# Miniprotein binders against a2bj90, part 69

Target 1, 235 residues: a2bj90
Amino acid sequence: MSRSARRKTSALNTVLRVVEVFASIQGEGPFTGTYSVFVRLAGCNLRCPFCDTRYAWSLEAGKPLGVEELVEEIARYEPSLVVITGGEPLLQRHPLNSLVEGLESLGLRVQLETNGILPAPARDEQLWRVYHVVSPKDVPVRVPGAKLHPSWVDYARATGRAWFKFLVANEQHVREVAEYVAKLGIPRSRVYIMPLTPEKLDMKELLELHSRIASLAVKWRLNFSPRLHLLVQLP
Below, E stands for the ipSAE of ESMFold2; O stands for the ipSAE of OpenDDE; V2 stands for 0.75 times the mean of E and O plus 0.25 times the DockQ between their complexes.

## First folded at step 7 (miniprotein)

Design lj5 (at its last look DockQ between E and O 0.65; V2 from the best seeds 0.00; counts 0 for: SAP 72.46 > 70)
Fold by ESMFold2, look of step 7:
Structure lj5 (fold): chain B 235 residues (1-235), chain A 108 residues (1-108)
Amino acid sequence: as target 1 above (235 residues)
Amino acid sequence: GSLEELFEEFLEITYEMLFHIYRAMEAAKRGDEETAKKHIEEALKLSEKLLEIARKAGSPELEKLARHLHETIKEMKEAFEKGDFERAIELMWEIIETVLRIIDIIES
């Protein structure tokens, strides 16, 4: 069979189930402060009790959009970063690779947010070259079924394009994260701890929590991630 | 608990199977027929293992979904053999929807 016969599988026939597309500031992790367009994909393989985007759990929450149409919509914002999030974006891995291809053809920088349960990108995927912020849900609060796939550590080591972000509320949580990352061989330079924020905090409480977790990050020699969008009241 | 261990194993195998589905789709997109075939065959083997675990768990709902995954993957193999990749994309979405039904059952 000729390899040219495979062009019947066209990226232009691929759709994504998209909950929302919006411009904001990346408020978390290594790209905090970057003018970004967020693409929230539908479907999640977890039911975390602390999830603040439960509306994205079902595939039915997403509108089917063609990859070409979505690339054009994103490009109109002229973003400095495209953040692909969700639910769990890797549930739509095949059309997601097509979206990344389209975005990279325009020179747009892409960052994926994932719970890390599905394997890290393979070298032959468009996702191989994008940035990844991996948020394991196995620690400090264990979510059933949330085991981090070991390929993410190998991917981070091979490429330098993955960071690991953990929600913490107190020092015991930070100790658990430190033990976890040490056992997995994740270097401290790739680890972020971030405040676990209840759904309803006033600004004073939010600032106090940020201060406490930032102090713990310094004490434990880990990176700190704010929830900057919450502090500045952006989506 | 043994039932919770069976559910965890079921999910892990489901994710491994789904990864092979994606690897097959990416290989087929590039025209790498041998790699696509290897991954679809592995996905079939994993779907058979899901049936075994669903029976051990005593879940008729998981057994039905595992059987549906197996049959859908068989159809995807046939679609690849015919060069019908639009059909393969439709079957991939059926697999994703089935995985999410599995998540809803196990989480409940």
Scores: ipSAE 0.811, ipTM 0.918, lowest interface PAE 1.1, mean pLDDT 90
Fold by OpenDDE base, look of step 7:
Structure lj5 (fold): chain B 235 residues (1-235), chain A 108 residues (1-108)
Amino acid sequence: as target 1 above (235 residues)
Amino acid sequence: GSLEELFEEFLEITYEMLFHIYRAMEAAKRGDEETAKKHIEEALKLSEKLLEIARKAGSPELEKLARHLHETIKEMKEAFEKGDFERAIELMWEIIETVLRIIDIIES
């Protein structure tokens, strides 16, 4: 069997478990305001009490989609960014590398959202080339089973393609984040604090919370991430 | 250590094991049989450690799942040796599902 035939069979069998694909504005992190296609992958290795996507925790919540078909679907939206999110996308790391390869071949920019528990990309992975927003879940609110893998700090230093986003509700949380990133040697320029938004905030409460956390970001010399999609009522 | 410390260690090793499984799959896809073999052998060693930790934790359910992981990784090794990449992908998904079950037990 020719080398060409083996490559075709391996590509055809590369499937992801996908919960949803949709176009919106990136509401969070360094790419806030970017017209994006979101790919939400199924399965998560955490049970965060504040998770807004609990429906994605099981693999069964996702449908099997071929990488080629998914690349074609994404490309039809003409996105400025492809955001890979989910439960935890890196649980599907093997087919995810194939997806990234396909998207990059079309010149599409890719950003991964991850909890940072699984190891950072190795140099020979397709994932090495993409942007990463790492959301540690061990600080300031400790989620059971959450521990940032040290390789993310090394990846951030080596590539400049990683940022760290922390959920905060008050100044004590911001202090804990500042101490944590100092201890790990994460540059403050790569740190974002974002409002921890309980369910059932009205728009006034949401704006007030954003204002308070943004002021704390300035005081503590950290970057601020809004929850822009919530403020503008987009998905 | 405390039971909590054993569970933390169990999860850390589980994620390291998964990393080696993914690296083995990537190597196999490239036709790098030597690298694939190296990573799958490391995954096997890690799965043996999971069995030991599960025993120390006194959790028969975790022992069962750790044993299932270990046997599934052995089957993946055989699939790589045969060049059966379709079977290796199926086994990879079985490993992921088993890991998620482990998480449900530990984080419940």
Scores: ipSAE 0.806, ipTM 0.916, lowest interface PAE 0.6, mean pLDDT 93
ESMFold2 (binder alone), look of step 7: mean pLDDT 88; pTM 0.878

Design lj6 (at its last fold request DockQ between E and O 0.61; V2 from the best seeds 0.79)
Fold by OpenDDE base, fold request of step 10:
Structure lj6 (fold): chain B 235 residues (1-235), chain A 108 residues (1-108)
Amino acid sequence: as target 1 above (235 residues)
Amino acid sequence: GSLEELFDEFLEITYEMLEHIYKAMEAAKRGDEETAKKHIEEALKLSEKLLEIARKAGSPELEKLARHLHETIKEMKEAFEKGDFERAIELMWEIIETVLKIIDIIQS
């Protein structure tokens, strides 16, 4: 086979390691309430103590799925948004670029969830065109090995397609977020604070936590992200 | 530096290396063999630095994984030189798997 034929076959055989694909409501960030298909990719570069998707930390948790097959599966749900999440989706950046290209070719809107450790997309990447919700784990939760890559601030400024979603448990965390985003020059309009939920909250405790954090969001003039899916008992 | 500082440096270089691997794969996909070669050569240099840091950290397990990573990147360079992009994709996954094992050690 010619070098050209091998290139075509390798492009066609682009595979992702996928943990799950499901339809739900986007419960978090700027797209809260949107009917979405979630694609959870396998592998994460963090070991967050509060992670609710620990099963996605290894690549072995994901099945190999071709980009074409995955695009067809997603399209069948007729989603208003495709949410690519996981452990850390950008660990699979090369095949993810092909997935985004496929989804955009169908006119589907795509949103990525990322921890922001890996660099933001460059202009020549398909990933440049999608929406990004960056959830830093350095501030305020101080997960070891977490550091927001500075390029995300530049990407947000250049495109207007990035938001920053911070996990917070109390007012001290909200203060640290406010100071952090001010230092980085991130506009408050792009900042969301979201409740850090322990694993064993009942619905009453969950609502109380949401109320407390939402009130802090108003006080500190930040956007509030619910965990809507937990409140309405969706995946 | 402290062990923590060495691990932070190790992770930063690891992510820089992964970015070069990504850019090499994208360049190869476009048929830009020169750019692909440049990025894989830079990834290889970064993997040598990872070996040095692992030695300084005094972790035999980390050194073993860093060595495996370095050898995998060498093989990926050879795959690009041969135009074997299928093998390069396999090696990319092996690199990602190795990086995740490194993270398990550093964050345990």
Scores: ipSAE 0.885, ipTM 0.946, lowest interface PAE 0.5, mean pLDDT 94
Fold by ESMFold2, fold request of step 10:
Structure lj6 (fold): chain B 235 residues (1-235), chain A 108 residues (1-108)
Amino acid sequence: as target 1 above (235 residues)
Amino acid sequence: GSLEELFDEFLEITYEMLEHIYKAMEAAKRGDEETAKKHIEEALKLSEKLLEIARKAGSPELEKLARHLHETIKEMKEAFEKGDFERAIELMWEIIETVLKIIDIIQS
């Protein structure tokens, strides 16, 4: 394709299927506490029984939104971080690379949240330079079909731009995570354990669960992630 | 069981096929016709394997979806050969939608 046709085609037909865009605080992982704009993309390649965002599973849940329009909307929030989540954002990998390019051209810092089933970014992708928080769903509570692609460990080693986050309810889960990351060669500094919070937990129960999982993180020498947005009642 | 193994294999090949689709799209966007062609041809081979596995699994629903994937990827190959990137983008969305239908069947 000629340079002119490539430019016109990309700009004209580059859309994302977007469920919602909103400002909040990043409540999980290495960027916890950061003023963020969240972009939730439609479609997911898993049907997790405990999913908090089932409304994003279907591609039809998202409205088509042009990349340039979306970049402008995000920029108006003046975010310290742009969090791309979903469903599974890597299902929209091609237009997602265009979105990342637009956000980076404005100097905006980007984090992706992924279940890690699709492979890590290649060197020639705009996603290569984005921060990634990977939440494997094959441990401790295994979701069928949820196998972490091995490229994520290679990517984390090569770039230092990926962290691995696991939902845990108890010490048996933490042991399973520790064994899993050791087998894969994921260094402890890249690993977060986070409370698996059942629906309808009251604030006292939520705090008690956070306390127990944080204590286990210290015992097992792993990083702890809160679910801070739940504690402070933000979306 | 044997059916579980077939479904696991089906999903793994589906994701490998998607990887090639995305690599083909990125290559075509930058004008790298040789790389785009290589990846789309690999995606076609993988879609043929999906059809074979669907038949072994005895699933008419998966067979229909695998056939649809194969035909859609053939159309994408033609779109790349014509330099019709707008059409390739439309076909990419059809592939993604079809993959989500596969997920619904296998995960149900």
Scores: ipSAE 0.827, ipTM 0.925, lowest interface PAE 1.0, mean pLDDT 90
ESMFold2, look of step 7: ipSAE 0.826; ipTM 0.924
ESMFold2 (binder alone), look of step 7: mean pLDDT 88; pTM 0.883
OpenDDE base, look of step 7: ipSAE 0.856; ipTM 0.931
ESMFold2, look of step 8: ipSAE 0.824; ipTM 0.921
ESMFold2 (binder alone), look of step 8: mean pLDDT 88; pTM 0.876
OpenDDE base, look of step 8: ipSAE 0.857; ipTM 0.932
ESMFold2, fold request of step 10: ipSAE 0.821, 0.818; ipTM 0.923, 0.920
ESMFold2 (binder alone), fold request of step 10: mean pLDDT 89, 88, 89; pTM 0.891, 0.887, 0.892
OpenDDE base, fold request of step 10: ipSAE 0.882, 0.876; ipTM 0.945, 0.944

Design lj7 (at its last look DockQ between E and O 0.66; V2 from the best seeds 0.65)
Fold by OpenDDE base, look of step 7:
Structure lj7 (fold): chain B 235 residues (1-235), chain A 108 residues (1-108)
Amino acid sequence: as target 1 above (235 residues)
Amino acid sequence: GSLEELFEEFNEITYEMLEHIYKAMEAAKRGDEETAKKHIEEALKLSEKLLEIARKAGSPELEKLARHLHETIKEMKEAFEKGDFERAADLMWEIIETVLEIIDIIYS
């Protein structure tokens, strides 16, 4: 085996801390409706009060899994998209680049979900090639310590592979998002607003909330993200 | 400064530090030892600043974790110099764990 082959194998032997792997439909953002495998990584650099995945905040919530094993597991589902999510996936940036390399070698499309606090991928990272949905946590509901890293705006302009998804509950939140993206120079075509969903909504309340926020998206000329998985009762 | 200002400063430095560590690891894997050394040296400087912030916050627990973080980055530098990339990867996990413990304290 050549020295080059051993270096590629050593990159694939990197371990990730993984909370769960499951197949479902992407319920959110630009890939809504896509049959997807979700990889939820452990560890988060925020403590959002509205977080629905609080169990993923610690690294201990995840099990160590080799990149090669994870690629094989994902491939068995024959996904149309691989969604990497978690707490904050970019805390595991190095092994995540190895995972992306493995998945891309199989011709699989990859989407990352991130809070946008950590810098965007550099041109020499495997992560540069994938799709990103950035969910800023500084607007409209400010999470302490949350600030969108400016490099995400530059990455979005350079690649066209980034979208920005904001949680909103009312028209004031939508106004704040519109002002924020205008100030940062984020194109409106890359902005999604999504319902901020309390834990205890029934289906009627959930539909009404979706209707209100969708109407606001049209009024404010922004894209709308549903929570489709909640509406169709999938994971 | 307010606790909020200290927290914002801590987070900004932490994320810059992690960026340098990741770039160092990638440079080391491709055999660019000079770039790896440069980035790990910047990460060390940033970890010293985190230790100063922890001292200003008056938290002995934060100071202990910030010190541990700094010593772990020193060990990672030595691992790069030896070409021990497996050890460097293990130390990267320890760094991430330590950062998350600090974040837990700051958000408590």
Scores: ipSAE 0.529, ipTM 0.807, lowest interface PAE 1.0, mean pLDDT 91
Fold by ESMFold2, look of step 7:
Structure lj7 (fold): chain B 235 residues (1-235), chain A 108 residues (1-108)
Amino acid sequence: as target 1 above (235 residues)
Amino acid sequence: GSLEELFEEFNEITYEMLEHIYKAMEAAKRGDEETAKKHIEEALKLSEKLLEIARKAGSPELEKLARHLHETIKEMKEAFEKGDFERAADLMWEIIETVLEIIDIIYS
């Protein structure tokens, strides 16, 4: 093997910009209730007014961590699921593929959370084999700059490893989501609606909002996602 | 078009360019130098379009960042041609940081 080939192999020692690593319960989407380790990557290509993780918007919020070191840290928690989130984790796509490779070599199950602006994984990427919860921000919440890349629908059909989660506050929002997913050909079984939680809700208000959105999910025959970690007061 | 239309076009081209950067890095990692070269050439073409749009927007700050992005991708092309993939990885991070700085300008 030449020196050039050894340098290509050493690219597996890439660095990620990591804001935090912590254990908790996955509170949202299809894996709700699962004991998970969360890896929050720095950097985001959106500035959502309702974002509750604004501290992760800048790349400078993340500490550089080597992939091997991070895999070892994650493995010590003995997670049932590794949730990669952020910011927008696909901004770190190249080193992220290396992290996924390391986690999968240990048999760890991986889920990625993305706003879907960057394209879905290609077949030759390690990310092809992980689960994805895609949260478009162009409907109904209409965040400037948000637009779901069409490859996510193709990816979901080809692999069965993607779900689509939408923040909603009321029935008009749910109607907009229903029209959006019908237009894109996303089956209802892959669609979640989740409460758009204002910053200042007490527990009673939070439960009332969950009840209203859950009732709408039943009415519109869509899946409901809680924000379970908020209800049980976990990070 | 309007400034809003220019920013929308800018964002779309930026993400297309980043896709090619990532594909070039992945191809280089697996030793597929032909594919890596193809993607970096496309990223370079897209960065030229970004510079043109920045000029149409009439923002000296945006134009400066777009020019820096274009020059950084040229350096990355040279790094790929020399097989200097450690340098290419450093330049990838600089590209990502520059893109986020541009996004802050557009949405601030």
Scores: ipSAE 0.760, ipTM 0.894, lowest interface PAE 1.2, mean pLDDT 89
ESMFold2 (binder alone), look of step 7: mean pLDDT 85; pTM 0.854

Design lj8 (at its last look DockQ between E and O 0.03; V2 from the best seeds 0.00; counts 0 for: pae O 7.0 > 1.5, placed apart)
Fold by OpenDDE base, look of step 7:
Structure lj8 (fold): chain B 235 residues (1-235), chain A 108 residues (1-108)
Amino acid sequence: as target 1 above (235 residues)
Amino acid sequence: GSLEELFEEFLEITYEMLEHIYRAMQAAKRGDEETAKKHIEEALKLSEKLLEIARKAGSPELEKLARHLHETIKEMKEAFEKGDFERAIELMWEIIETVLRILDIIES
């Protein structure tokens, strides 16, 4: 190996393209209300029409940060949870495994947010140990190119560390989610439905939408995820 | 070893290529045909390099996918040249799906 090749290989495994790092409250999924540091990674394999983080779609939207430096930066916030999000974090799988290793060495809990298109972690990956919230984009609103990788169902059964979060706007969407998870054999206890929030909702409309979707969650015996950060006006 | 280095280079070029595809589509949506053409031409050149790396790696499956990727980018170039943006969008998604399959192979 040339010194140049070793530096490139080491760089790919130790450098992440990061859009932003910030502290807030986890507003969504099973960890709602947790004081968290969010690491938004750059690059996405989808172009969802309802995406609120379109600025993260390009890999160039992120700055290169070393894993060690990023671990130190995260640790300074003393988070109860580290949330890895972005476009699609698993596009940076290799350095992400290194990041997880560093964070776990400090005793920090890690949650990944993913669209579930890429394969679930293998047993030999550091990512196997962390929590995952998978947000399929093939149901109920079909995003082109979105298909849940079947390994996520297997991972969820094997580890108990995965949940599935679906964006819904009405009862028809909730029905489609219920049918989809039944077909795939996903336990209802691992399913969250969350309001699909259009741009420009006022607070009254946002609360009403939350109320309707929460009622549907009860009716359909599914878990409800708020958009808590929007309700409390946090990042 | 030499194979891991080839796969890393393959991944780097793949992401660079995807960025050009995305920029081409963004430019096309803005009516900037010249910029779109430039980006799709760069993506095409990068896809040729991917084919060369796949051949050097000795992976028939990777070579097949890299070939499909290259041909899909050629078709996308033709769609842009014809002003068929709907077809270009379809082809962009096919490129993304092909890249995802490539990632699955390299990460396996």
Scores: ipSAE 0.017, ipTM 0.272, lowest interface PAE 7.0, mean pLDDT 88
Fold by ESMFold2, look of step 7:
Structure lj8 (fold): chain B 235 residues (1-235), chain A 108 residues (1-108)
Amino acid sequence: as target 1 above (235 residues)
Amino acid sequence: GSLEELFEEFLEITYEMLEHIYRAMQAAKRGDEETAKKHIEEALKLSEKLLEIARKAGSPELEKLARHLHETIKEMKEAFEKGDFERAIELMWEIIETVLRILDIIES
């Protein structure tokens, strides 16, 4: 095999450590309601005490899947959106760029979920063209080591392909988010606040919480994100 | 207080080093040898700084991991010089695993 063919084959033959692949709806953020395939990557660079996906923290939680085979599996679902999540998917940045290349070649829209500790995409990365929902973990509740990389704000302004999402329970949290985004220069149009559901709620309580947080979003001139999958009882 | 500050600095530098690894990989993939060399050399400098911080923190475990990062990055530099990108991918996974072990030690 030629050097050129070997390089193309190795890029397309890279593996990802994948915890799970499944179809559902995107319940949160700017693409709420979209029929999606979720790809959960193994490995996380945080140990969040409130994490509900602790099973994805280690690389051993993921099985190696070849990028080409994964693209074929995703395509069979005929998704309107591919959501790459994890752990922290940017820990697998190199093979992730290969996956994005394969998905883009099929015209599939891709959204990445990230804690934003690792830098925003560079212009020479396939990830540059992907949509990003960045969830900083240093406000309103700070997780140690969770500093947002400053390149995400520049990337959002330059490309319009990044949004920032924050879990909030009350107006004090919203004030803290507003101060944080103002200090960092994050435009309000890129900010979502979303209900923090710290305890089991019945449907009436869940709807009331959504109403309160949505009202706060209007008051503070921020975007509102539901947790739609909870409201419609999907995984 | 001081130990917590050393651990946060250690993690910050670890993530900065990892970013240089990813930029080197991306540059090598496109044939930009000068940029790849620049980033891998910065990653080496950062791994040496990790060793310094591990010694200040009095952590033999972090010291061992910082040395492992340094040696692995040296092997990656050699792989780039030989055009052995498959080897570079293998070494990248070893670096990622080592970063996660660093996190587990610091957060334990």
Scores: ipSAE 0.727, ipTM 0.884, lowest interface PAE 1.3, mean pLDDT 88
ESMFold2 (binder alone), look of step 7: mean pLDDT 88; pTM 0.880

Design lj9 (at its last look DockQ between E and O 0.70; V2 from the best seeds 0.00; counts 0 for: SAP 77.662 > 70)
Fold by OpenDDE base, look of step 7:
Structure lj9 (fold): chain B 235 residues (1-235), chain A 108 residues (1-108)
Amino acid sequence: as target 1 above (235 residues)
Amino acid sequence: GSLEELFEEFLEITYEMLYHIYRAMLAAKRGDEETAKKHIEEALKLSEKLLEIARKAGSPELEKLARHLHETIKEMKEAFEKGDFERAIELMWEIIETVLRIIDIIYS
């Protein structure tokens, strides 16, 4: 085998640290309601106090899984969308590019969920082709060190394949988001506000919160993201 | 600056370093040895800055981890020069693990 052939084979043998793979409905953002396979990657560069997936913060929470095996597993679900999430998926950026290449070769659509701290994809990356939902953690609830990398704004303008999703609890948060996106030059059509949900809400409280935040989205001329999976009691 | 400002700077440089490591791996995978070398050399410079910031912050634990990053990046440079991509992938994971330990310290 030539040195070139060995280089290609070693690149296919890339491993990801995967917490879980499951099928559900995308409950959030521009693809809400889509039958999706979720791939939750291990490791996160933040410690958000409101994180609902704290179990994914360490790499040890994930098992090593080969890209080829993972592509085959995903394909068996016949998904309308593959959602790559986790802690922060872009910490595993190298093997993640190989995963995206494999999924795209099967004609599967891919969405990445990211906190937006790491740089956006460049044109020469496989990740350039996928959809991105960026969830900044510096506004309205500031997590230290969660500064949005400016390249995401440029990527959104260049490709139209990025959206920005903000967690909000009240009108003050919505105002802060509106000011932030105006300052950064993020198009309002790419902005989603989503309810910040405390862990102990009952269904009545959850619906009321959704109603209030949706009304604020209309008032402030922003898109609304539900937490649909919580409303329909899916994973 | 305040200790918080030093930690924010430390994290920003850490993420820039990780990006250069990623770009080096991508270039190496493509057989672009020159671009890989350029990115790994920038990652080395950034890891030196991390050591300086850790010293200014007065954190022996961060200094230890920043030193480990710097030495791991040197080994990764050697792996690229030898064309040992399997070793480069192992070292990439070691870098990611070390960065996550840094995160644990900073947010503790």
Scores: ipSAE 0.886, ipTM 0.948, lowest interface PAE 0.5, mean pLDDT 94
Fold by ESMFold2, look of step 7:
Parts: structure tokens; sequence; C-alpha cells
Structure lj9 (fold): chain B 235 residues (1-235), chain A 108 residues (1-108)
């Protein structure tokens, strides 16, 4: 491409299909408790029966939003962390790299949430520098076709910027997670277990489940992730 | 069963194809025409394999979508050859939409 063609291509911002943008706390994983802006992207490559964000499954759920406009909206919240989630955000990988570039230029810290089916970032992608929380759906919850791409383990080892989070309901699930991560060579320091919450728990039951799973995390020497936003009733 | 194995293979190939599309777009954006062409050719080969698998699975719906992916990727190859990156972006979204239709069928 000529320099003129490259400038025209660079001036053309692509859009993202965005379901919602909102401020809250990061309630899960290594950044739990951080004041965050959440950007939920439309489209998912899975149809998990336990999904709590089914409204984000189709691209039609998302409003087209220019990358520059979105960066400006996010910046107005003055977040400590920008959490990109969805559906599955890597389905919008091309414009997502542009969004990350814009956020990085403002010094904003970014975390991606992904099911890990699409490959981990390559070194030449803006996503390479982002923190990632990878939630495989083939263990213990056994969603068909949800195989974790092996590049995520390589990426985590090379960069230290990926963690693996698993929904569990009991000790048998934790045993299955432990076997899975050992087979893949994922260090325990990068593994989180998190309560698999039924849709209708009262606060007492929710706390009891958290206590049970946290105790299992200690027993199995894994990190524990709460679902803090549920406990404090934030979005 | 063999049908479930065919669907899993179909999804795996679909994701590999889609990754090549993203690699082609990144390369083209940066003016690396040789790398973009290499990735689009791989994506095209993978879309042909999707058609073969759809036929083995006996799914007219998947066959129609696999054919649409193949033709859309051919259009993207032509767009890259003309340096028409705006068209390539439009075709990328068509590919993503088609992938999501595949997802709906397979998980139905």
Amino acid sequence: as target 1 above (235 residues)
Amino acid sequence: GSLEELFEEFLEITYEMLYHIYRAMLAAKRGDEETAKKHIEEALKLSEKLLEIARKAGSPELEKLARHLHETIKEMKEAFEKGDFERAIELMWEIIETVLRIIDIIYS
C-alpha cells in the first residue's frame, strides 16, 4: 500500500458492536474490587446453559459505536480499569485491537474476559499488552466445542498477563479443574476457582456457597474468585 | 457419535479460518500485502474444507453457510488485491455474522 492509501486506511475507524458501557467494580478474578468501566461487546461463539448474559449472544444486541467515540466515553468515567467482556470479545478482534490502542494511548489499564477458544494475542497485536482472564468452558462445566486454544498457556507463560478462571460447585469439580490445569501445564498461581451460582440464591445461600468454594481453594492451593458484585448487589 | 465429531471439527476449522481473517486484516492495515495474501489464501482453503465437512454431516444449512463463507472470502481476496480496505472491513463483518449463524445451528 502507498503512504496515501495507508493514511486513508488509518483514518477509517472501524466500529464495535457494543451492548452496554457502565461503571461498577470488577467482582471477579485477580482485579477484584477495582473501580472499572465495563464494555460488553455483542456476539458469542457459545450458547452456555449457565450464561448470565444471554442478551449479548447476537450481534444485533450491539449498537455500532466508533472506536474514538467509545474511547472518549470510557475516559469520562476516569476508570482504574477498563474491562472488555461480552459475549466473546475476540469475535470483534480487529476493531478490538484499535480500541485497545486508543485506551493505551491514554494510559488506561485494560483487562479482557474471554472463553479462550480463539487464539491468544500475537506479539504484533495491541492485545498482547492487555491483561486476560480466560474462562474455559470445557471443564468442569463441559460445554461441547469449547476447547481452550493451547496458545493461551504459552501466552500466560511468556507474559504473565493471563489467568484462568473456572466455575465450580463442589469438590469434584475442583478435582476436575486441578487435573485439567496439571495436564495443560497451567501453574496453580494462575488458576482461580469461582462459585457456580444458581439463578435463585438468597444472600445467606450465596455467602454459604462462597465460603465453601473459598475453603476448597485453600485446600487445593488455588486462588479463589468471589462474585463480589453479587454480594454487594452491583451490576 | 460421528455427527458430534463432525460438528466439533467444523467449529475448529471455522475458528482457524476466522483467525486467518483477523491476521489478514491486521497485515493489510499495516501495508504488508504479502502476509495478508498468505492468510486470506489459508482462510479460503479452510472454507473449502468446511464445505466438505458440511456435506459429510448431511446438513444443508451448514453447507449453505460454508458456501457463503467461501464466496465472501473470495470477495475479500479481491478487495485486498484492489487495496479496498473499506470493502474488506464490510466483508469481515459478513464473515463474523455468518460464523454466528453457524454457532446458532450447531448449538440448536
Scores: ipSAE 0.910, ipTM 0.958, lowest interface PAE 0.6, mean pLDDT 91
ESMFold2 (binder alone), look of step 7: mean pLDDT 88; pTM 0.883

